# VH-VL binders against q8rwq4r167to367, part 17

Target 1, 201 residues: q8rwq4r167to367
Amino acid sequence: LALEDIDGSPSFLEKALQFIEKYGTKIEGILRQSADVEEVERRVQEYEQGKTEFTFDEDPHVVGDCIKHVLRELPSSPVSASCCTALLEAYRIESKEARISSLRSAIAETFPEPNRRLLQRILKMMHTISSHSHENRMNPNAVAACMAPLLLRPLLAGECDLEDDFDGGEDNSAQLLAAANAANNAQAIITVLLEDYGSIF
Below, E stands for the ipSAE of ESMFold2; O stands for the ipSAE of ESMFold2 at other seeds; V2 stands for 0.75 times the mean of E and O plus 0.25 times the DockQ between their complexes.

## First folded at step 4 (VH-VL)

Design f03 (framework fv_belrestotug)
Fold by ESMFold2-Fast, scan of step 4:
Structure f03 (fold): chain C 201 residues (1-201), chain A 122 residues (1-122), chain B 108 residues (1-108)
Amino acid sequence: as target 1 above (201 residues)
Amino acid sequence: QVQLVQSGAEVKKPGASVKVSCKASGYTFTSYWMHWVRQAPGQGLEWMGWIDPSGGSTKYAQKFQGRVTLTRDTSTSTVYMELSSLRSEDTAVYYCAKDFGSDYFPEYFDYWGQGTTVTVSS
Amino acid sequence: EIVLTQSPGTLSLSPGERATLSCRASQSVSESYLAWYQQKPGQAPRLLIYDASSRATGIPDRFSGSGSGTDFTLTISRLEPEDFAVYYCQQYGSSPLTFGGGTKVEIK
């Protein structure tokens, strides 16, 4: 369980998300500025060795990168290939009102409960950060750019967009074009989820 | 909309216990800590403790340690504050208040219950 | 524990005047985690300011907070009749959470 340890206590990811919500909102470039890779690896290892709490004096950029590290290392994407397809189909609706309604329905009705809870939890933190953009310089688009590849991994890998739009085995140049566009689609989808967070969750 | 609705006024004799309820609605109950704050007549605000509705973890102010017990019922989205061994000095309005954050560190209180008057008299 | 001292205890002013309320901490409040609440007679407290200077949703811009470390101020730039109330500061930078003793802003 990504948000809970096997004994039901808050996971490393949950604790890191809470830290960013409390201590990251005033940090310029939070989630965008990278920390030293070795420091991130060290902090993850320290958790595994029993240092399970983030103290208020931790480096917020290290904690932000810990979140990204955990999401990157998850065995399966927070949003599955089929769920990415549902979000992409909803996002392609031309009417803004219908798009928002369809995204809400896709998340509520088609996502497995653990995936929905995980996505909602991460988006809550991202929404909190983007709501303080005048202080941290991270608007919804900027936060989405940093996080979308980690949340919509199948879309970026071409596992859902390519399946719907064309046969990837027949045209390699079409695969490359679709893969390039997938990054823009992922960022745009997450941006809408952040901008209309209160209407969707 | 977020609402915290507390139980009605109580009149208790010295030595009794009182249990005040606070029913939450309009948000995900288990996602935010709930605090209890009291105010004696003509006096200031006094923090008593918090409860994490998700895990049931609690923290009490030293002054109330041993006399206050915070509990919750997730099926009814209700938190409870029970204060034992009541004295006249416990006469106060008792408030529940929602923490802004869903984190390991307490924050400020964005929503408050209407208050429950508890009178302790012989 | 951090003790918050509010001064003055009572501030007698007329509508239209500026009110300046002080909250002083016995120790530095980390990250300026300091909130201000307004309480009118017979009502629950209402959040005005959090993180020392951020206005809560729905709070008029005549209310402003400032300060850091151990010295914090709530300013009401132009008192309205509905602003005559008791004001409390609260710190959440360290456990236990503590409130100041309050400042009563009363009509002269």
Scores: ipSAE 0.000, ipTM 0.441, lowest interface PAE 16.7, mean pLDDT 85

Design f04 (framework fv_belrestotug)
Fold by ESMFold2-Fast, scan of step 4:
Structure f04 (fold): chain C 201 residues (1-201), chain A 123 residues (1-123), chain B 108 residues (1-108)
Amino acid sequence: as target 1 above (201 residues)
Amino acid sequence: QVQLVQSGAEVKKPGASVKVSCKASGYTFTDYYMHWVRQAPGQGLEWMGWINPSGGYTYYAQKFQGRVTLTRDTSTSTVYMELSSLRSEDTAVYYCAREGIEYGDYLYGMDVWGQGTTVTVSS
Amino acid sequence: EIVLTQSPGTLSLSPGERATLSCRASQSVSSSYLAWYQQKPGQAPRLLIYDASSRATGIPDRFSGSGSGTDFTLTISRLEPEDFAVYYCQQYDSRPYTFGGGTKVEIK
């Protein structure tokens, strides 16, 4: 239901993604700059009341935060714990050419089709934004930093298979190191998917 | 086998309404948006609006708002375009055309078109 | 709304010649959501190119599209007799969708 409502019409998320692709490419700091939390909550509520179209005069930063709100509140992560594990294993391959090939295979072979489509759709918007970095100042690394925690939630929560035996709750210092490492891995994985989008999707 | 078949020609008086049908076959009806485009004699193409057959959601060009209504019947894979308060300038060939969507994006222009329905508005 | 201006209005050429058709948008067409259609008298339009440069299924490779932003071009590398028709560009970046006024490619 993430990209389409129950009746098959474009979802709130899909409409917000289309808006950012159309109006966000020239907005400096798009996806990074925060909008007023109350404005974001109001706009989400208006959608639920039937104001389903984003008009040209909407604030792009509010729409960007609407995307993050939806992704944060999804019952299940766009990328499951097992899929995060597959991406992390592929990402750790030292050869760039073999890494890209392995990421393509991991996505094609291990992702359930709805999760693959959702991830690809979100990455398409992110790729479009990062491709206009000279205008918006958001290169692939910057876009990945903003979005990776929302896309690879199980990796950050320590729910992935490679991290199942890691007890980050024992020490505050160990917990901080684990969190930093997970965040760096998530950002790096999404950055590669953006930089090599055309080779992977 | 993908095709769109439209209803036959109509002759109407000014002030009347016309309802044109477009029956889809050979594909999953709800996977494609359906557009309506008209063409006056000797003129170019003019976009009127679209309907998402899955949810029934519609969008109308401002020029036609209040006069055009797009509907669909999923049981018969048919889209309808009803235009009211007809004027002589509404004389045109009316086309339905499907547009592919994936992940909610329009991916491949209008790749399949109906044969067209001629609507003549005369006194 | 985005206004599309096509030029020239009429292009008179012989079979075997190259045709170059222009479509200019009043504002930038994001993500190159621009299509080209061919229409012959009494027939519905036929999709040739979508996303500015992708050929539709079954369209011969002599047809190619290029451009981005506000300036788009349709090229027919070597005209065949069946290519003499009216050509329309169309944007699907923003609603309402809009078409150009058309370019007629005719035999001189």
Scores: ipSAE 0.000, ipTM 0.440, lowest interface PAE 15.6, mean pLDDT 84

Design f05 (framework fv_belrestotug)
Fold by ESMFold2-Fast, scan of step 4:
Structure f05 (fold): chain C 201 residues (1-201), chain A 122 residues (1-122), chain B 108 residues (1-108)
Amino acid sequence: as target 1 above (201 residues)
Amino acid sequence: QVQLVQSGAEVKKPGASVKVSCKASGYTFTSYYMHWVRQAPGQGLEWMGVINPSGDRTYYAQKFQGRVTLTRDTSTSTVYMELSSLRSEDTAVYYCARGTDYYSWGEPMDVWGQGTTVTVSS
Amino acid sequence: EIVLTQSPGTLSLSPGERATLSCRASQSVDSSYLAWYQQKPGQAPRLLIYGASSRATGIPDRFSGSGSGTDFTLTISRLEPEDFAVYYCQQYGSSPYTFGGGTKVEIK
């Protein structure tokens, strides 16, 4: 239901994604540049009050942050812990051909249909943005860096089976390294899904 | 009755500016977007730009960027289109058209003005 | 910008006949953002169809729209004398909004 309201009409998230596809492609740093927190909070409140449509005169950076707000506040991650594990396992295959094939299989075989549709919809918007990188300066890697933590939350939270466990014997620097490795893996996985979008979806 | 009434025909010399008005009636003026579309003699329709309900935001087609200005006067329920540095190829009928309401997006132009003929000649 | 190509440029028919007008987009257009307008000589355009298939208020049932992706169609099931006019398709899903070149429906 993340993409549809109860009555079946497009949700706030779906409308925000459409806005970015229509008006975000030429905006430098779209999805990366942060809007003023107070403006984002005001826009979310306007949605709650009935202003659910995004007009051409919206600030694209505010709309981008609204997308991130919705994804952050979802009760469950767009990609579950088991689905993250499947993606990470497929990503670790060294052969590019085998990696793409395994990512396609992981998505087709392990993802519940609503999660697959949500991920595919968000990646479609991200793919559209990265396809205009010469205008907006947001290549697939840059788009992935902004969005991956919101899409692969269990990987970053240490809830996936394939993440390395660190024990209480390590100091603070070991914890920072583990977090950095998880972030790099999330970004790399999403980057592959964007670069080979047509082969995977 | 919802209607848009535009100002009368204009004849201008190259290099001049023209300001066309569009007066709205029969609806809540501050709730709707307003578009401008032109049509050269014997040619098709060309979208120029849009102004939001409050009048603080505009969006223009690249071709007109830098010489078109859209403004609103809420006290008179009037939208204005000013086009500067006029050339002979600007000879056209100019239309205002009502877009979607403030909370809706991407809806079509459902009410049109009668058109204003602008002739640019030496 | 999205380019809309209308065909045929001119359609010569008799009253009572079915008219089928094509609008092809240079890239995919969400059907929610495609409109059709009718224009008679000396008059402003009149909205007929929006969202590819929804009739505007007051538009007779003989007008219908269909299509998705890059291919859209306006159909007039039974031409009446007042239907001989120029018809334009328009996309409003991406800025700048763009119109097709028009199809003239004329009496043969």
Scores: ipSAE 0.000, ipTM 0.513, lowest interface PAE 11.1, mean pLDDT 85

Design f06 (framework fv_benmelstobart)
Fold by ESMFold2-Fast, scan of step 4:
Structure f06 (fold): chain C 201 residues (1-201), chain A 122 residues (1-122), chain B 107 residues (1-107)
Amino acid sequence: as target 1 above (201 residues)
Amino acid sequence: QITLKESGPTLVKPTQTLTLTCTVSGGSISDYYVHWIRQPPGKALEWLGVIYWSGSTDYNAAFMSRLTITKDNSKNQVVLTMNNMDPVDTATYYCARLTYYGSGKYRPFDYWGQGTLVTVSS
Amino acid sequence: DIQMTQSPSSLSASVGDRVTITCKASQSISSYVAWYQQKPGKAPKLLIYAASSLQSGVPDRFSGSGYGTDFTFTISSLQPEDIATYFCQQSYSTPRTFGQGTKLEIK
């Protein structure tokens, strides 16, 4: 849905992902380096006013932030709360081989097809970037750190129905610890999906 | 200071292939886009194509069927090859570089070579 | 392709005059317009980018304005060294296209 406009043409998101794959692989800090927020908002506005193509003289950091903007503004997370729960359960398996197998099964069996296609498309771009880490300094962990909060929003919002040992604590220190654990889990899950991309998809 | 310099033959016969080299000094072509632009005598500028730092290329559709742009990062050189030259292709050929500042500002061609006049005649 | 049409094709003015050149795009190009100065036998020199931004090192008598399809280039007080051909260029879409040029002469 997010990858195509109503008439079947590539969406703003799909065009931005293609741009990063074609022109972003040698850009140091791609997806991590922030562009000027006002420049990003202006570029999104220009798309709405008819500038639907990314030209070769675009700032890759602005295009990267456009991807993040689109993901942040999606009405629902690319990965639903129940799908996040399935990924987290699979990720917690001790055996590496069983973990990878369970992640593959969770994605194949529990994800609605549009959600699976969207996640796979975004991970393809992320995998391409992390595969050029010697040039761009963005390894799988670094790419996951930038993108995981946008892909696994329900996990960070505490909407997953997986039982947690921590039940809220009701103070700032406990809340901060829970939030840090959720962020670490989101990053770790996306990192595994990138490192074992070929085995999972 | 960035400088670009075009080199190659100044006279080409009809149907022959033109090969021009752009040598860049003061900067690496692995960090910048290099474009080729031409100008027939007394006429407007025509954009031919670009090679990006990644090695990818984009060409003007009017020339795509006979135009190739390549580069050698170790020599800091960009090469334009155009097949099947015609008298109408007589023009001054420029290589030009676009400096991308990473600020989202659209900066066109801020550094140009001196240009080389290529005459196509028998 | 986006067509860029300049007006006038040629212009004669006196030193100290305010000179205005107009450029029209065949479709909306936001602010993706540049202006170049070209003297005989020389490569073009960038003066204005992003419709209204002055290139570093360029005298402040040169300015640009416009958005969408209509763009204007102005020299607030013409100097003898400003005699040249001026070109507009769009960077909105590939291929990049240039106006036909405006030849500026002293009266």
Scores: ipSAE 0.006, ipTM 0.473, lowest interface PAE 11.5, mean pLDDT 84

Design f07 (framework fv_benmelstobart)
Fold by ESMFold2-Fast, scan of step 4:
Structure f07 (fold): chain C 201 residues (1-201), chain A 121 residues (1-121), chain B 107 residues (1-107)
Amino acid sequence: as target 1 above (201 residues)
Amino acid sequence: QITLKESGPTLVKPTQTLTLTCTVSGGSISSYYVHWIRQPPGKALEWLGVIWYSGSTDYNAAFMSRLTITKDNSKNQVVLTMNNMDPVDTATYYCARHEDWGYYLDYFDYWGQGTLVTVSS
Amino acid sequence: DIQMTQSPSSLSASVGDRVTITCKASQSISNYVAWYQQKPGKAPKLLIYDASNLETGVPDRFSGSGYGTDFTFTISSLQPEDIATYFCQQYDNLPYTFGQGTKLEIK
């Protein structure tokens, strides 16, 4: 996936994640605040032209949006449809202790190794940011809201096996409700992974 | 349980190539990754590199020009090759792994016994 | 590269004493620190991971704490079998780096 370069150097994504961990922890609204689209596009193109290092004086909001750009542009979701199904099934367990244990097992047992590592690496950065919420005002729920749609794309697209069926030709209001529920589930799953990061990873 | 064991020559002459093998028992190396770490006598541990499940590698830049890590899944073996050995490369060489968690987040809960490699004329 | 500076280089203490070793990272590494015990002629043994989590089977007299750049490892009541060299390791970033070690002796 996006974390390993052919020449053995860290990928663009890895370098951007490291930058946010190092320089983003005290930036208010990091990952939530949008940078100028033209500046983000410029920085991505600079990488393609050989400027592969992020320096301390770069705009953290631009780097944050670079991470989102990479995740959005990945050919396949970081978490596959079947892996999303496993996470959703684990998350639906009512007991908090059983839910955490089931999420840990789902990640260990169903994820292909590259996808598990990619998700865990991104969650490491997200966990670092949310652990500094007193400085940056981004608690686990806020970080999850920003990142969950990029990590659990099949859940939002209704591609998971456990997705509730429609009655048939449902009206537009039922479709909007289903989309809102999927977004809430994605955010809630990622929030649990961040809040109980040490117990799950 | 998973066990790791290093094997190879214990004495290498300056300018020669070192080849060490890490043999893994109790699990398949096709589903996890192995790191190489060394320790000169009386000094700190030095991380050398890793081979991931995919066969991709990452090396410490200080050693990258002369270091190669490969694996043979059918033999459950990981091989470290280091060219142009120098007396300062005298160290105990370990292979080690972390349990199935964390890309670039590895601490080491499984270690081989280590093999002392002396580089002298 | 992230430098891990360990203090003190050596320490002599009596059985029953509280022993503290510190490790300082050259940049913030969150909680991605492990502590190892190494006895002469043996491979290192993991004691603590994620700065404060005790590895399974390790006695509870061992503990760790810290976040960011400053980390502490403590033995609450030193036992004779604790004679060893102790190392910290950061795993926030490649290359992984280790402290220089603290040699612990009992008098």
Scores: ipSAE 0.006, ipTM 0.452, lowest interface PAE 13.9, mean pLDDT 83

Design f08 (framework fv_rolinsatamab; at its last look DockQ between E and O 0.58; V2 from the best seeds 0.00; counts 0 for: pae E 11.2 > 2)
Fold by ESMFold2, look of step 5:
Structure f08 (fold): chain C 201 residues (1-201), chain A 123 residues (1-123), chain B 107 residues (1-107)
Amino acid sequence: as target 1 above (201 residues)
Amino acid sequence: EVQLVQSGAEVKKPGSSVKVSCKASGGTFSDYYMHWVRQAPGQGLEWIGEIIPIFGTANYNQKFKDRATLTVDKSTSTAYMELSSLRSEDTAVYYCAREGYDSSGYDYYFDYWGQGTLVTVSS
Amino acid sequence: DIQMTQSPSSVSASVGDRVTITCKASQSISSYVAWYQQKPGKSPKLLIYAASSLQSGVPSRFSDSGSGTDFTLTISSLQPEDFATYFCQQSYDTPLTFGGGTKVEIK
């Protein structure tokens, strides 16, 4: 339960997401700009010691990196390999209308509920940030670039692809190209989910 | 109706500077990026930079960073572009352009343009 | 800097013709392209942004398509007022860059 502690109260992740939604919208480069690593480590330590509430004067860049830290440390990817494959299949549909419908269906029908809930919750924060790109300069593509690697880990690891479209080259050059394509696909998928958020969710 | 009205044409000597104004009316000024774009005669469009009035923060095309200064006056809803050390190749029409608003978060597109200010630099 | 290569540089066409204009980005820019129309002596006018969003007041005969690196603007049936120069613009990263323009002329 990444969003709730055992007692049903909001987790550190949920509280950090709420903080960014409330205080991050007017912060230039939010989610992209790295915070001081020592500050992030200290804040995570403070959480582990029982300080689970954010105050209004905390640095949003630190809180944003706390979110990334939690997502990175999850024992399993927010989106499983099979779910990544479903998203990739839907994304590759050439017709925009059909692509959006297929993405909506993939999320509604193929995701286990815990994974769907987690992905949708994180995307809601990301959508809120990108809706204020006029002030924070984090348009959907920029937010997706920062967050997609944490959400679609199996895609970047080469664990979710279409058999007929997969190019799993054996030499180093082909492997590096496949990794770059996977990263680009992950970012592009998340970008579309953000750009068409209201239609998909 | 958003309207951007620029200052009049200017003729300048090489080495001098020019300051072009762009007054916005009919809409919100403070939380929209204002951009400056120029067009030399018979040529395409070239982006100079951007400024957002609410923060006063400017970002410049590296080509112009040492010579261009973007400012705003929120009380008059007016943006300014100053270009120094003018040379003949700076002869162009200079446009201000407002960045559009989109709830999906798209940025860097210009929904309203000023009428343009011809700056002629001749020796 | 992201280079936008626009083609053709000019096209000669008649009223009622279908015209297509292409832009190719030097790297992937997702859907972050805008199209402008410019008539002689006038400022550019936004037609389409985000590779599919038609600006209000723009006739439906204007459309675009594409993502990644290859983008097209289509005018389905030219009208007398459509003879102008058209520019694409990448809106992906600064410095913002424009295609070289396509002049649509009377045949």
Scores: ipSAE 0.030, ipTM 0.638, lowest interface PAE 6.8, mean pLDDT 87
Fold by ESMFold2-Fast, scan of step 4:
Structure f08 (fold): chain C 201 residues (1-201), chain A 123 residues (1-123), chain B 107 residues (1-107)
Amino acid sequence: as target 1 above (201 residues)
Amino acid sequence: EVQLVQSGAEVKKPGSSVKVSCKASGGTFSDYYMHWVRQAPGQGLEWIGEIIPIFGTANYNQKFKDRATLTVDKSTSTAYMELSSLRSEDTAVYYCAREGYDSSGYDYYFDYWGQGTLVTVSS
Amino acid sequence: DIQMTQSPSSVSASVGDRVTITCKASQSISSYVAWYQQKPGKSPKLLIYAASSLQSGVPSRFSDSGSGTDFTLTISSLQPEDFATYFCQQSYDTPLTFGGGTKVEIK
């Protein structure tokens, strides 16, 4: 859980998410375009030194990369390996209505509360961005492509015990195919969660 | 500055698969989106898909979604496109291309292209 | 999918002529169009992006105009090295789509 500091005040992540929701919705390519790595490191260091608020004149691409930096540096994935497995099993249901219902149930019944809260908070920001795609050009698929690997890290790392993926281990080509399939599954899962956000959360 | 070097020409039988490589040098491989575009002999350009190298996530043209697989090997700065269930109409030059970045806006354009890989599907 | 219709399919022109190539999008793409030049046996080369930005190293005789659905590439004074096929591309949304190409023959 990375949304609150020890004293209960909003964390760096929470403040960055609020900034993107307020100032990022009209920025073309938000979350997709990368900022200068040194500028991102500078902004993280400024937070440590007490510059804890994001002002309206900050570069939204830098703030977007601050969000990604925090998610990459989390000791544990926002979604655990077992939760990723539950999401993938629900996603594989062919009926759209049954899929959405199963995803809702998987999140409500399988996820520990802190993990559910963190995922929901990040998806809220992502949903806000994708809902303004006419202005920012970031539809649900595009947002999911940029963020899904950071949210479903165990799926990409091969930490999920998926029966269908057992065959791939001997050849480097087979390993690359398995990795590509995992990345596509992660993106597809997050895309459904964004497209049907109101039905799932 | 940037060079994209693709693997050599391939002759394949119908029903087989082909895997084309694209090695990037001069610049940071993971910082740029990579796309694949094909061109049948004497014909126009057709977009296959894109991949984000840092994550390995790919977006496909629906026409190719069931047959194309885009992957990256970050350790060798190499992108791959695999196309399965080959047909004679898949005979084409396949290009990898780097998406350009202009800080003034977000648009899809290709600032550097590989030299192309001719894939011939014949019996 | 956004369809890009390019006209003409081919044109024969003399050195020094003004050549105009038209590209029509099936829906508004704002100013998000790119233009490429392809010489026989070579990969495409970027000429213009974002409907006005000339790629570095591209001669100033290449220019474009248009917005919304109608776009034009103009070569103000055709040179021998301009023998090539030209393609437009909508840069607006995936799947990315290209015009059918215009072959410019110098005669």
Scores: ipSAE 0.012, ipTM 0.602, lowest interface PAE 8.1, mean pLDDT 85
Fold by ESMFold2 at other seeds, look of step 5:
Structure f08 (fold): chain C 201 residues (1-201), chain A 123 residues (1-123), chain B 107 residues (1-107)
Amino acid sequence: as target 1 above (201 residues)
Amino acid sequence: EVQLVQSGAEVKKPGSSVKVSCKASGGTFSDYYMHWVRQAPGQGLEWIGEIIPIFGTANYNQKFKDRATLTVDKSTSTAYMELSSLRSEDTAVYYCAREGYDSSGYDYYFDYWGQGTLVTVSS
Amino acid sequence: DIQMTQSPSSVSASVGDRVTITCKASQSISSYVAWYQQKPGKSPKLLIYAASSLQSGVPSRFSDSGSGTDFTLTISSLQPEDFATYFCQQSYDTPLTFGGGTKVEIK
């Protein structure tokens, strides 16, 4: 699974998440600021060659991009298309109390356990970062902007859109608007999950 | 109890500059973003920019980026806003405001405000 | 920039009335809104910040609701000290922007 190696020990992803939780909280722009792509690739290769621990003097921006690299390379989305649909439906509820309850239910009842564990684990790191926003300037919305595309891939790909009422041919302006709405919805969903993390999990 | 005390009213000529001070007391100065907001007579509020004293970094509304300078003096717990190339439309009350923080990680709301400094730009 | 459209610009009300003030954002801002009260000649005062949290010392007659683009501030039973101008503010992204204000006046 993405969080543990075959022998049950913490994976590269889990170790990177732990590093960010411990050392990333005071780093301005953590998870937003890009590291050098070649440096990130080199660090991943070093892990594969036996450097299996992160040390305190490593650049948190590199470690953050290692997390993103692993999430991009997962063979399937952390949140499936049906799970994205459930989250989107729950998010649209106007009442805050009903919305939180519906999000909690969607995660508990529709997610396979491995996917729920992975999502909850990543959100825990993101919640820790956003609770230090005075130091790092990464409030829940900013963290969600950086991470939602990696977590809710099917929503951005249009694979969980509930509306299918378009009857025209291909329309580039309509496609651009739909993509922008999907990105906004993905960010908004993750933002709510972070804002109410303790109530949802 | 946090208090923000600003410098007194200023009358300035067009083309000059003004520097408004904001002294913080009763709390930790270095750890909180300080914001500057202005209000023209009979009008709404307009955000100028922010600065965090611990890093000394500032972020500006694009409208003011070429005329505004935000600084801090940690030793006196004082924030400063300087606005150059003044015009009559810069006549406003200028506020410093401290950004609040809670356990949910929300930012960009202002829990304490200075009393305001009237800057009048006229010939 | 995110535009905050606040309505009404003024409202005439009596002590004991329920007053509702609306802000509409030009794009989704999730729940990132704050509300301020300003009396003539005074600085704005924070009433409510994100997650519908009342600032310490703010009476429970003040509440807000909404998410996405539409937000409301409600004063459930207007008191004499509540005659003031009220502003919403989006706290979603910089530049931070405010609604145009709503003046609550005595009938």
Scores: ipSAE 0.006, ipTM 0.564, lowest interface PAE 9.6, mean pLDDT 85
ESMFold2 (binder alone), look of step 5: mean pLDDT 90; pTM 0.936
ESMFold2, look of step 7: ipSAE 0.006; ipTM 0.526
ESMFold2 (binder alone), look of step 7: mean pLDDT 90; pTM 0.936
ESMFold2 at other seeds, look of step 7: ipSAE 0.006; ipTM 0.534

